# Ledger of designs, part 255: VH-VL binders against q9h9l3

Target 1, 176 residues: q9h9l3
Amino acid sequence: PRKMVAIDCEMVGTGPKGHVSSLARCSIVNYNGDVLYDEYILPPCHIVDYRTRWSGIRKQHMVNATPFKIARGQILKILTGKIVVGHAIHNDFKALQYFHPKSLTRDTSHIPPLNRKADCPENATMSLKHLTKKLLNRDIQVGKSGHSSVEDAQATMELYKLVEVEWEEHLARNPP
Key: E = the ipSAE of ESMFold2; O = the ipSAE of OpenDDE; V2 = 0.75 times the mean of E and O plus 0.25 times the DockQ between their complexes.

## First folded at step 13 (VH-VL)

Design D37 (framework fv_amlenetug; at its last look DockQ between E and O 0.06; V2 from the best seeds 0.00; counts 0 for: pae O 12.5 > 2, placed apart)
Fold by OpenDDE, look of step 14:
Structure D37 (fold): chain C 176 residues (1-176), chain A 120 residues (1-120), chain B 108 residues (1-108)
Amino acid sequence: as target 1 above (176 residues)
Amino acid sequence: EVQLLESGGGLVQTGGSLRLSCAASGFTFSNYAMTWVRQAPGKGLEWVSGISYSGEYTDYADSVKGRFTISRDNSQNTLYLQMNSLRAEDTAVYYCAKVRYYGSGSFDYWGQGTLVTVSS
Amino acid sequence: EIVLTQSPGTLSLSPGERATLSCRASQSVSDNYLAWYQQKPGQAPRLLIYGASTRATGIPDRFSGSGSGTDFTLTISRLEPEDFAVYYCQQYYRSPLTFGQGTKVEIK
């Protein structure tokens, strides 16, 4: 069995009017929830919108942030060869300008058995916050400081564990 | 090596207040949720309170809600428990414990505890 | 809250024997959200098992956890002298977090 990690990224707005989502923080945890990576990341372009309300990113976090190219290399090194778990993970990969193999990707926003357990429509896209509250009875993304990528990554891993056996069996029978 | 060291325990009168501290070392304190668990003399374990890694989320047992406040200073690697309106039934050894990770509330490291005695 | 009931209250056994401890929950608990602890007199608890069946770091192979739903079991395949202690189960599936009342494993 392959090693498994969970990833969560925070993005800021760059480009015209800040509509481009650029990686500004990345957190990676292992199967046990131990933090393997947690760094602020400096986008290659000027930040127009920090999106602090959601991202938790502030200007001071960029002072000693890791340049994107360096961070990307570090992150890819961690992800390579592993099963990567995330929530709406396509956004994270897009921000990383990297796409992990589909066969090694687990997106908790698209796992019908997980939604079923949460009494949600199987084909609906539910938020990480909602699923975490419903299934784990935990509140994440609370407070005024924005999202916590470490908490989100850990919650994502825990959610996946609830359906890991069933889903892995499903994937084995139905490879992407 | 992970170490947790509780302090602040002692004798206090009913209705009094006490503040416990837990000094953490040997791990990245700010990356992990923390918890307080207490044990009355000769009794079992009782979860008291928990706090997320950032301090944004706190949780309490019903028995201490409104009286106890959990907090943390990540810059000092210290966990706190402010205990107000103390009662005789609050008498216990109070343990500081590290949560394996938030969302999985098992406790993989414990301090040796500090004794709180509430008397009339 | 989820009430955890452990049985038996006391288990008297001899070194080398197999110990089976039960923890029953008042409602269903995910397999990933049940832990077992060992506590010796005058010491802090020590994590043995998490996720119902995963041994914590440094825990000997003779300790194993199993179960699902409402019924969980801690098994010590062959008791060592140092295994005589009180054992607690704990759920972290729902707040408030709760412990069982404990099972004392004592020497016969």
Scores: ipSAE 0.000, ipTM 0.543, lowest interface PAE 12.5, mean pLDDT 92
Fold by ESMFold2-Fast, scan of step 13:
Structure D37 (fold): chain C 176 residues (1-176), chain A 120 residues (1-120), chain B 108 residues (1-108)
Amino acid sequence: as target 1 above (176 residues)
Amino acid sequence: EVQLLESGGGLVQTGGSLRLSCAASGFTFSNYAMTWVRQAPGKGLEWVSGISYSGEYTDYADSVKGRFTISRDNSQNTLYLQMNSLRAEDTAVYYCAKVRYYGSGSFDYWGQGTLVTVSS
Amino acid sequence: EIVLTQSPGTLSLSPGERATLSCRASQSVSDNYLAWYQQKPGQAPRLLIYGASTRATGIPDRFSGSGSGTDFTLTISRLEPEDFAVYYCQQYYRSPLTFGQGTKVEIK
């Protein structure tokens, strides 16, 4: 029995003109939405742009943040061997500098049945906010103070659960 | 095994300065954020200041902002609090504490505290 | 800043009784960024609970934390003699970090 978790990461801008996306917060929840991990993470490079409107991250959050190398090790121990659910999850894996097997990865931004249930084009990349409002009748990412990665991870798991049976059957018949 | 030992407290006159030190052992000091928390005699706990593992990011309570400076020397495993323009209201036991992983912002180990008494 | 108000200020109980301590926040403490500490006379505080409900290492299971948003509770199911102390809640959701004023659990 392989456990399933959902992940959502927040990135800040580092490098020239803040164009590099560096991990600055990560939240992981279990199947029932309980938090397994939620830490602010200090990038190894100087932060040029907090991207606060989207990330919710401010300079104050860096004071108690876990070093990237330590956080990465903690996160990978939780993800390894599990089915990992995310939304546009390739961005999270890139920020973690991590490869997760495609067979154990579930991306809610690329699940045609989920878009179909939301009356959206099957092959469009819809935002987490839109899908959550349409399918769960819940508003997330409200206001201008930035997103909660805990809230986003929880919503992502709930969205996946709406199509889990159908999608797992599809993957069993059409292995990645 | 984890030990934090504060020093540098004492009696100082209003307007004076004092530097507190916290010697850390039993953990990889350079990997953890650290904090100072104070407690006035017979009163509750008040967060004073925090510093990131690297020393690059710091934060302060409004009551001490502009007067206190937190710093650290990772090569010596030591945390510092430079206190300037001291007031009678700064009289307290000053604790250094280690920020934990998994619940960062809560403090899992504390020193014994060092008493700072500010008088006119 | 988030102000934490603890109640009651003093709780007089006997060993073996249940203690229920309240911590109310002036604003929502999101993501359960709330901790509880125990402090005995002449000693440094000891972390009991973090993440609103997770026991710190070495803390007996008679201690439990619950709550979310603005209302949090620390429960000691069956007081032992060593549990008579002052208890503080602390939020780490917003800067500045803040503590409640404390609840003293004293022997009746």
Scores: ipSAE 0.782, ipTM 0.908, lowest interface PAE 0.9, mean pLDDT 93
Fold by ESMFold2, look of step 14:
Structure D37 (fold): chain C 176 residues (1-176), chain A 120 residues (1-120), chain B 108 residues (1-108)
Amino acid sequence: as target 1 above (176 residues)
Amino acid sequence: EVQLLESGGGLVQTGGSLRLSCAASGFTFSNYAMTWVRQAPGKGLEWVSGISYSGEYTDYADSVKGRFTISRDNSQNTLYLQMNSLRAEDTAVYYCAKVRYYGSGSFDYWGQGTLVTVSS
Amino acid sequence: EIVLTQSPGTLSLSPGERATLSCRASQSVSDNYLAWYQQKPGQAPRLLIYGASTRATGIPDRFSGSGSGTDFTLTISRLEPEDFAVYYCQQYYRSPLTFGQGTKVEIK
């Protein structure tokens, strides 16, 4: 069977007025939720807005952070050839300056059966926090100290497992 | 072979200044964050300061803020610590250390250290 | 500031015995941000463990790390004569980076 991982990233604001989202942390977990990667990453551009209340990123994290080019190489080696699960995962791939084969990508923000299990409209985009509370009875992203990308990646994997059999069958019948 | 070689230590009077250097070889210095750690005689390790690979980001222990300045010259593969307004409690062996990637914030290679003695 | 308190201060053991060294943090530390170092007399520290439990390159299997939150442990399964040294834990979870005060492992 093909190996599966879940990914979550935290971004900071770069570019004019901090409008560009640049990668500043990445966490990857395996099927069982074990951490395969969790590092702070220094964007190649000057950070304008740390977005700390959501990202959890502070200036101090950047002093020892892995340069983006090196971190990207480390991350892509882990992702290559695997089914990659994420929540709104296109944002994570954009921050990595990478595209992953659509046939190997699973996005928990766009899985109608998952929304149905949560008693949500099937075509609505639901937050990871909301789905995790409804379906796993777990509170994540608690407080204003920023998100944990490890916690978020682990939650994303557990959510996918709830619909894995159904959704993999659907994708087999409806190739992307 | 990764090598880090500190220099510039010595005896200095309270209130004086010293500049420590760390010559790096055996790795691409400009790709790595660097750190100074000190150890007073008979005491444990104390983190002093760190600097990002480009030099853009620096951080300092509260005990040295405003008195010490970390810098680097990537063209010369050299890390520096400018120490001003030295005090007796700054007496220590000063190590330069390389930050490890993965596990960033741990230090995988250390120099031999250089002794700074601050006399009254 | 996260204070790391190591115990015992000194551990007197014979070669072949198991050594267990404790590091307690004043605040919770994510498991991925704890390291252990060995320092022999007259030498710079040597990285043993990072990420609480991952051995650094070239570190023998007899060294292992464990723990989470506030309580971390370094275990040396069978002490060799070359293992007498001072051991430091270090957190890199939050600035300022801090070390424990050290545990001296000495031959009885």
Scores: ipSAE 0.634, ipTM 0.864, lowest interface PAE 1.8, mean pLDDT 92
ESMFold2 (binder alone), look of step 14: mean pLDDT 93; pTM 0.949

Design D38 (framework fv_amlenetug; at its last look DockQ between E and O 0.88; V2 from the best seeds 0.00; counts 0 for: pae O 5.0 > 2)
Fold by ESMFold2, look of step 14:
Structure D38 (fold): chain C 176 residues (1-176), chain A 120 residues (1-120), chain B 108 residues (1-108)
Amino acid sequence: as target 1 above (176 residues)
Amino acid sequence: EVQLLESGGGLVQTGGSLRLSCAASGFTFSNYAMTWVRQAPGKGLEWVSGISYSGEYTDYADSVKGRFTISRDNSQNTLYLQMNSLRAEDTAVYYCAKVRYYGSGSFDYWGQGTLVTVSS
Amino acid sequence: EIVLTQSPGTLSLSPGERATLSCRASQSVSDNYLAWYQQKPGQAPRLLIYGASTRATGIPDRFSGSGSGTDFTLTISRLEPEDFAVYYCQQYKSSPLTFGQGTKVEIK
């Protein structure tokens, strides 16, 4: 069967007033939650706002970070040909400057059966933290030191597994 | 073949200065973060300083902050460590090391080191 | 600063035996940003393991790493004569980057 991975990214602010989101960390896990990739990434343009409270990125992380071009090549090799699961995954692909085939993309922020399982309105956009607490009884993104993209990618894969059979059948009947 | 060759070590009195160089070859030097790690005689490894691939970002161990300056010249494939206000406890073999880009912050290639001896 | 404490200080074993080396962190090394190095006398260190458990290129499968959080282990399943050396753990999650004090694996 076609291999499945989950991805999560952390971004920093670049561009005018730090409003552009640029990739500064990326984590990829396999179906079992084993880490396949996890690196700090140095954006090619000047960092204006580290966004540390949410991103967990500090200046110290940039010293040994992988240059964006190299990291992008490494990441895309892992993603190619695979079903990729993420949460609000369009933001991750935008930061990677990459578009994964829709037929191979799963976004846990847009899966109605997952919302129903959490007793949330269908088509509502629910945070990863909220869904993880409600459906997995797990606290993620704890504290003010920023998110862990490894933790978030693992949670995303576990959430998808809750609805995987139903949603894969739905997509087979309703190709994107 | 990746090669790192340190030079500039020697004997110096306390309060003195030395500049270490690391000549790099066998890889695209300007694509890689670099680091200095030292080892006092009979002791373990101590991280000293690191520098990003472009030189824009640097970091230092507290023990050397304000006294040592890491820099690089990507046009000459050379990493530097300027060491000022040297102390007896700075006596060590100084290694130049290349950052690995699967496990960034670990070091996959090391030079053979250059000895710095700081005497009273 | 994350302090890494290795134990034992010295591990005396014979070729063919299994070596188990411990590295404990003063704070969690989140996301397993932990490496292991081998250093023989008069030589530079050699990277063995990164990410707590991933072997670096060219490292024999008798070397394995495990652990998470604050407790990490390097295992050498069957010691070869060339494996008698000093081993260091290193965290790369937080500045300053730090090494353990080392474990010397020596011939009994």
Scores: ipSAE 0.700, ipTM 0.878, lowest interface PAE 1.3, mean pLDDT 92
Fold by OpenDDE, look of step 14:
Structure D38 (fold): chain C 176 residues (1-176), chain A 120 residues (1-120), chain B 108 residues (1-108)
Amino acid sequence: as target 1 above (176 residues)
Amino acid sequence: EVQLLESGGGLVQTGGSLRLSCAASGFTFSNYAMTWVRQAPGKGLEWVSGISYSGEYTDYADSVKGRFTISRDNSQNTLYLQMNSLRAEDTAVYYCAKVRYYGSGSFDYWGQGTLVTVSS
Amino acid sequence: EIVLTQSPGTLSLSPGERATLSCRASQSVSDNYLAWYQQKPGQAPRLLIYGASTRATGIPDRFSGSGSGTDFTLTISRLEPEDFAVYYCQQYKSSPLTFGQGTKVEIK
């Protein structure tokens, strides 16, 4: 099996006026899309804005949520040594207060061949939803229930797989 | 070994109050959410209430909202359920259960339960 | 709330047979937040499966969970005498947490 995982996180607002993005859910899938990790996570600070429309997070989800420090340890254990695929993944790492090595990171929001395949400008930042629809003919992030981080992580992995060979060759020739 | 031991059950009149306790051991109590689940005689399982690891967040079934209060004392490794305005339909075995880390919301350990009987 | 309906109500089988239990949700249980429990008379429930398909610690291989969305299945590949009990499904995707009404697996 490939040592590759995809990650997607949902964040809520904490701090003054809820402007701090805090991790509230994290999902990790393997190369085949199998769920390795999926937990609601309780931020260390009081939640001011659940951002439910986008995050899908509600107050009741925090009842059974894993404390951030514990969750972070679990997640880092999974990510260590892996190629980590994500979409706009810098946001996920920021929320995790963790930075994965750049050489082992794959951000589907910054892969020109992927945009090209979707008939998008190569240097544009396209949404996961748009790319998923164009390239996978799949609708994600629909409805009023908010995003599913598992679905998003799976979609991200599937998108990357479309350009994996080309992109990995590119990176080998042009290491970050 | 994880152990959960409920206590405080008994016979109470309609409109009365009762406080259940659950003593936990064998795991770091303060790291886990806890829940109460009840089972009426000869019936199925019904979720009653849940509480986060710190106690900051609580949730209740509609059938008990406004009457029951879940709380915890992490220094004593104890979970509580304060039951007020008890009704006949509250008669059940009440289980204390631990919430898993992975797949939060499922319950990996259960106590043996304590019987609450509400009579008119 | 998400209503879970289990079927059949009672399953009469002999030791060694395959048991298939169904749990249907009134709405999608996203991300497979579905658990299965076993309860024997006079005992507390025991967790069998979580995340729809992951066996809890110490659970024999003959127990397996599958399904997604609204349809979930618990399978006991070969019934042992100790497997005759009541089985409950439970969703934990959204509040309130809910259980199915249970399926009784009894000896034929």
Scores: ipSAE 0.029, ipTM 0.635, lowest interface PAE 5.0, mean pLDDT 92
Fold by ESMFold2-Fast, scan of step 13:
Parts: C-alpha cells; structure tokens; sequence
Structure D38 (fold): chain C 176 residues (1-176), chain A 120 residues (1-120), chain B 108 residues (1-108)
C-alpha cells in the first residue's frame, strides 16, 4: 500500500515585532484520516504574538508543549520516505526547518485539477476552507477561536484523494 | 527506569507554608513538562499546576493561583511546589507527574505522593 | 472550565465480565484530548489511554477507549482480578486541566 500522510502546522510570531513564523503545533494524519501526531510545540525563541485568531494557540498551550528540537525529530521520522500532503506546504516545511523531496510532496494549493473541480481558475491559489466547502461540502475553520490543525490535515487528505489517481498519473509523466 | 520521588509533606497550620520537592531520575528531566496533581482523602484527582520544560511557562488551578508557585531546577533534576497561605481544603496527597510526548497534557509517570495535612 | 462527569459512580461486576465506563464533558473536548487513568488503593494513578483511544505503553489490549466530542467510553473487555480499581477520565484540551470524579469498579 502507498505510504501517504497529510500535515498541517500552526505558527506563532517570534523575533522582532513577532514577524518570524515559528512552529507551535503540528498535526499529521494517515490516509484514512487517523491522527498519527498532534502536539503543541514550544519554540526556542520567546513568543511575541500568539496569532490566536488563526493558530488557536494561547499561552496555556505552551505549558505542556513538546520542545521544538524534540518535536522536529519526531515529525521528521514520520514524514521521511512518505508522500506528504499539505496545503501551502512550503510554510510548514519552512517552520520545521526541513527539506522534503519534491517528488514526495503534494501541495493541494497547487493542483490545477483540484481547482478545476471547484470551479476555480486552475492557476489560482485557493484557501483550504474554500476548497473543502466546494468539494467536500464541509465547513472548517469556523469561528474566531483559531484553526484545528487536525481538522485541516484531515480535510487536506480528503481533498487530495479526490484527484489522487489523476495527479499521480500526471506526476509520473511529468516528474518534478 | 523512570522514577519520581516526592518529599516535603507534613502537618502545617492554616496560614502556614510548605515547599514540596520531586526528585526525578531515569529520563532527561530538562526535556519534559512536569505537573502537580493532588487528591484529598477519599476524593478524586485535582490538577494543581504545570510547568514547561524550560520553566518559562507555568499555569495554575484557580483554587491555588496567587498562593502556590511551581518551579524547577533542571541541573538538579528537581521539581518544586512552594505552597503559601495554606487552607484546610489544601489537605491532600500531592503527586508529581511527568507529561508524556504523543498526548502531551496526559501524565505517563507518577510519584508515590506526599501527604500535606493542613489543620486549624 | 470543562467539567467531566463519570457514570456510573460504582460498577459491580465479576471477573470475566465486560466493563463499560462513561465520561461526559460539559463542553466538546476537541481533537480527542482525553485520557483515562487507573488507581488502586494506596497507589498513584496509572495512565491507560490518551488521545481518547490510544493505549499507553504496557497496557493490556483488553483496555480500549472510544468516543469524541462530549461522550467518551473506557471498555475493559474481560475483567481480570487486578482490574478492580477506580478509573478517572481527564481532559487536556483546555486550562484548567480537569479530571472526572471517578468510577469505582468493584467485585460483585
């Protein structure tokens, strides 16, 4: 069977004026949507801006959080050698300070057939919320209390499954 | 093997102070968040306080906020709970527990507990 | 604060029987941040389940957790003599962290 996982990360602001995005939560689900990893992560730098409206992260979540260096090692062991699905996944890999091979990376924000199924321009970058509503008839990221990275990772996997056969055939003919 | 050993409990009068210690061994103490959970005689479990691996972040139950202070010494592998302005309702066995990875916020190892009795 | 209510308060069963313990939350425990513990008289609690359904290391497979949202269940498929104890659920989604009041599983 094909080894595939989906990932979604939440970032907080560190550094001057909170403009640096640092990993503060990561969720990884398997092909069926079962959770393989879901942890709050404490950045090595002082948190200036929790970005709670989007991240769902509050100071209370940092108390029991896994240290960044430890979490990074755990996450990379899960991702290595697998096809990793994400939405705007370059942001997640940047926060993880990690390079994942392009041949094993699937970004649902850059899959033209997926946009086409949603009646959107093939080359546009559509939000996860919009694609999930149009294609799965499901509302995610509801309210102002922040996003659930578990919910986002699950939605991302289900979106990819809608175009998996078509897109994998495309990639086999047009290797990155 | 992971071991946690609490000490410092005893009999204290209302309004008094006690400092609890938890000596940790068998794991890299400085990499894990730690917590204190108490249990009044014949009652259930009540979370008291937690502290991040570095000591930078702490949190407290409302019932102890402003009276108790959690701290840690990573060089000595020791967790502390400074308890001030003690009340009769603080009477309990106090457990030190280690926060697990993969399900952080649940507690995989616990000490034997130390009894704190507060009397008027 | 999320209040956890366990039922029944006491469950009287014989060895070999199935035990089903319920934990109900006053608010949704999102992302299944719920754990189960076992406590025997004079001992510290022992972690059984975390993430609502994942067994902790060393826990026999007769223990299983299920549920989501506000309703969670701990099941012991075939009670062994050593399983007669008090069981607590705990949520770790919101501060303050909270425990249920406990369910005592006792010999009939």
Amino acid sequence: as target 1 above (176 residues)
Amino acid sequence: EVQLLESGGGLVQTGGSLRLSCAASGFTFSNYAMTWVRQAPGKGLEWVSGISYSGEYTDYADSVKGRFTISRDNSQNTLYLQMNSLRAEDTAVYYCAKVRYYGSGSFDYWGQGTLVTVSS
Amino acid sequence: EIVLTQSPGTLSLSPGERATLSCRASQSVSDNYLAWYQQKPGQAPRLLIYGASTRATGIPDRFSGSGSGTDFTLTISRLEPEDFAVYYCQQYKSSPLTFGQGTKVEIK
Scores: ipSAE 0.790, ipTM 0.908, lowest interface PAE 0.8, mean pLDDT 93
ESMFold2 (binder alone), look of step 14: mean pLDDT 93; pTM 0.951

Design D39 (framework fv_amlenetug)
Fold by ESMFold2-Fast, scan of step 13:
Structure D39 (fold): chain C 176 residues (1-176), chain A 120 residues (1-120), chain B 108 residues (1-108)
Amino acid sequence: as target 1 above (176 residues)
Amino acid sequence: EVQLLESGGGLVQTGGSLRLSCAASGFTFSNYAMTWVRQAPGKGLEWVSGISYSGEYTDYADSVKGRFTISRDNSQNTLYLQMNSLRAEDTAVYYCAKVRYYGSGRFDYWGQGTLVTVSS
Amino acid sequence: EIVLTQSPGTLSLSPGERATLSCRASQSVSDNYLAWYQQKPGQAPRLLIYGASTRATGIPDRFSGSGSGTDFTLTISRLEPEDFAVYYCQQYYSSPLTFGQGTKVEIK
C-alpha cells in the first residue's frame, strides 16, 4: 500500500435557507480504487435542502445514516498520517471540521501539470467531471439523480495517478 | 458482545394489532440506526422498516406502509414495531437488526427473531 | 423497486468443491451497495460480504464476492461442512431495501 487515499464528500443544506453545507456522505478509496469507507452521514442540524441534483441525497438515505460525530471520528482515523487526494478538497475538510497537513494534501483542482495534460489553463480551477472526461475518457456525474461520491473519489485517485511522479517530485523540491 | 432480543410475537387474528420489542445491549444503541426484517415460513427475507439513530427518520416497505409504525426509546435501549390491521400475509419471524457503520455494510448483527402468526 | 434474482435456486455439492452463486439486479446497483448473508436452519442471517466484495469481520477468506452493476457473484472456494446453508443477496442502494429469493447450498 502507498499510504495514499482519495476522498469525496456530499453535502446538504442546513441552517438559514439551507445556506450552510453540512456533511451527508463521505467516500474514501485506497490507491487501487477499493472502497475503505462509504457512509451516509446525518448532520446534527435539521436538513433544509437535500441538494439532491448534486448530492444524490434523499430523505430515505438519512434512515440508515451514521451520526456526524461518529462518522467524523471514523473518517479522521482513516485520513490521519496518509496522503489525502481530493478535488476542491478544502470543502470536504471544512464539512469534516478537520485540518489535514498541507504537505500530505493533494488537490486535483489545483495541480498545474494535470490542467496542462487536459489542455486547460494551468491555474484555472477545472471541474472533476471535465478533467475526468478529458484525461480518462470517462463520464462521471451523469444525469440529474445526484453524484456518487464513490465514483468521484475513484476518478480523483485515477486523475492524481496520471501526474503522481511529476507532482511528488515537484513537491519534494518545493515543499508547501 | 452485541445482543438483540425480540419479544412480543404470538398468535393474533386478522385485523388485530401487535407490538414487537427489541432489547439491545453490548453497544451504544443511541448511536445506531435499526431495522426490522421478516421471513415468512419457508420463504426468503423481506425488509420491513428502518429508523435513524435519533428516531427522526423512518422508512417502510410498501406492503406495511400505513399499518406498521417503527419507533425507538434510546433511554431504554429498545426498538419497537407497532403492527396494526394485520393480514395473514404478515405471518413471519420478525428480526431486528443493527445497521453497520464503517465501510459500506448494512446489517451486521441480528436478533433471534420472534414469530408472529396471523390467522382468521 | 430493485428486484434481485438469485441462481441457481439449489446447488448440490460435496465438501471440498467450489460453490458459485449468482445475484442479478433488475437495474444497476450503483456504488456496489450489495451484501451477502448466510442463513442456517432455525438461525438468524449472518453478514458475509458487503460493498459487493468486502468480507465482514470474522468471515473466512474462502468466501469472496465480486461483480458490479447488475451482475454479482458469491464464491466459496472450498466448501466446509458448516457452509451448507441458504445464501441471500441484498441491495442497499435504493429504497425499499430488497433481498434475493435465496440460493440453497446443500450436501449432494
Scores: ipSAE 0.500, ipTM 0.809, lowest interface PAE 2.2, mean pLDDT 90

Design D4 (framework fv_amlenetug)
Fold by ESMFold2-Fast, scan of step 13:
Structure D4 (fold): chain C 176 residues (1-176), chain A 120 residues (1-120), chain B 108 residues (1-108)
Amino acid sequence: as target 1 above (176 residues)
Amino acid sequence: EVQLLESGGGLVQTGGSLRLSCAASGFTFSNYAMTWVRQAPGKGLEWVSGISYSGEYTDYADSVKGRFTISRDNSQNTLYLQMNSLRAEDTAVYYCAKVRYYGSGSFDYWGQGTLVTVSS
Amino acid sequence: EIVLTQSPGTLSLSPGERATLSCRASQSVSDNYLAWYQQKPGQAPRLLIYGASTRATGIPDRFSGSGSGTDFTLTISRLEPEDFAVYYCQQRYSHPLTFGQGTKVEIK
């Protein structure tokens, strides 16, 4: 296996009117799709909006959740020095309050060859659900119970693998 | 070394009350969620209640909801279970357990348990 | 609530034999939110496996966990005298947290 992982985070709303996005779940999978980390995370601030339709998070998940400071330490240990794949991954890094080097970051929402394979405009930001259905013939994020961050991380890794050789060559010629 | 020591169990009549305590040592108690799990004589394990590290979030099994209250005092490293309106079916050994982070919701350390017997 | 059903109820084996214990969930537990515990008479439970397949610290290599979705297995590859105990599975996927009814591994 390669030194590459995929990540997907779920956020809840904190702060005034729930407008601040705070980390409340994180899933990390390896190159083969095996789960390395999947935990509910307790934000340090009061949760105003669970955003359950999208996050899948409910009050009951907070009882045994890992405090943010501890979870962040665990997650950073896994990410440091690895190529990290995600979809709109800047949102995940912001919620983690973490800087990951751009040279080791792969964002499947900003890979023109991937959009091209899906018959989408190369510079459009396509949803993970759309790309996964079009390229992997798999339905994710179905139902009304929120998204599975494990499922999303696994789909993200599989999508990246479709363009890995081509995109790594592009990055070698055009370093970020 | 991590230790959890339960106390407060005993014989009580139906409709009575008991307060269980769990004294924690060997880890930073204020950083970890805690739980109570019970076991009736000769029976299996039943989750009773859980509490987040700060005490802000709590949850209960339906069988005890409205009768039991979980609480904690982080300054004293102590977990509590206030049991009211006790019934014969509440007779069990009550275990205090620490929630594991990385695998949250599984319990890595357990106390020895304290027996609660409810009779008429 | 998610009901966990363990089978068999009792498993009678000799030291040196392989033990295979099953835990079936009434609905998908997803993402391997499953733990296994060992309990000896008069003692508190001891965590063996979390995340369906990860051994807790200090647990011997002969213990292994596998499975996903609704069907999970705990395997003890070569039973030692100290392994005769009751084993419980537990799910943390949905609240309330629930345990299986237990499988007793006893000496034949």
Scores: ipSAE 0.695, ipTM 0.845, lowest interface PAE 0.7, mean pLDDT 91

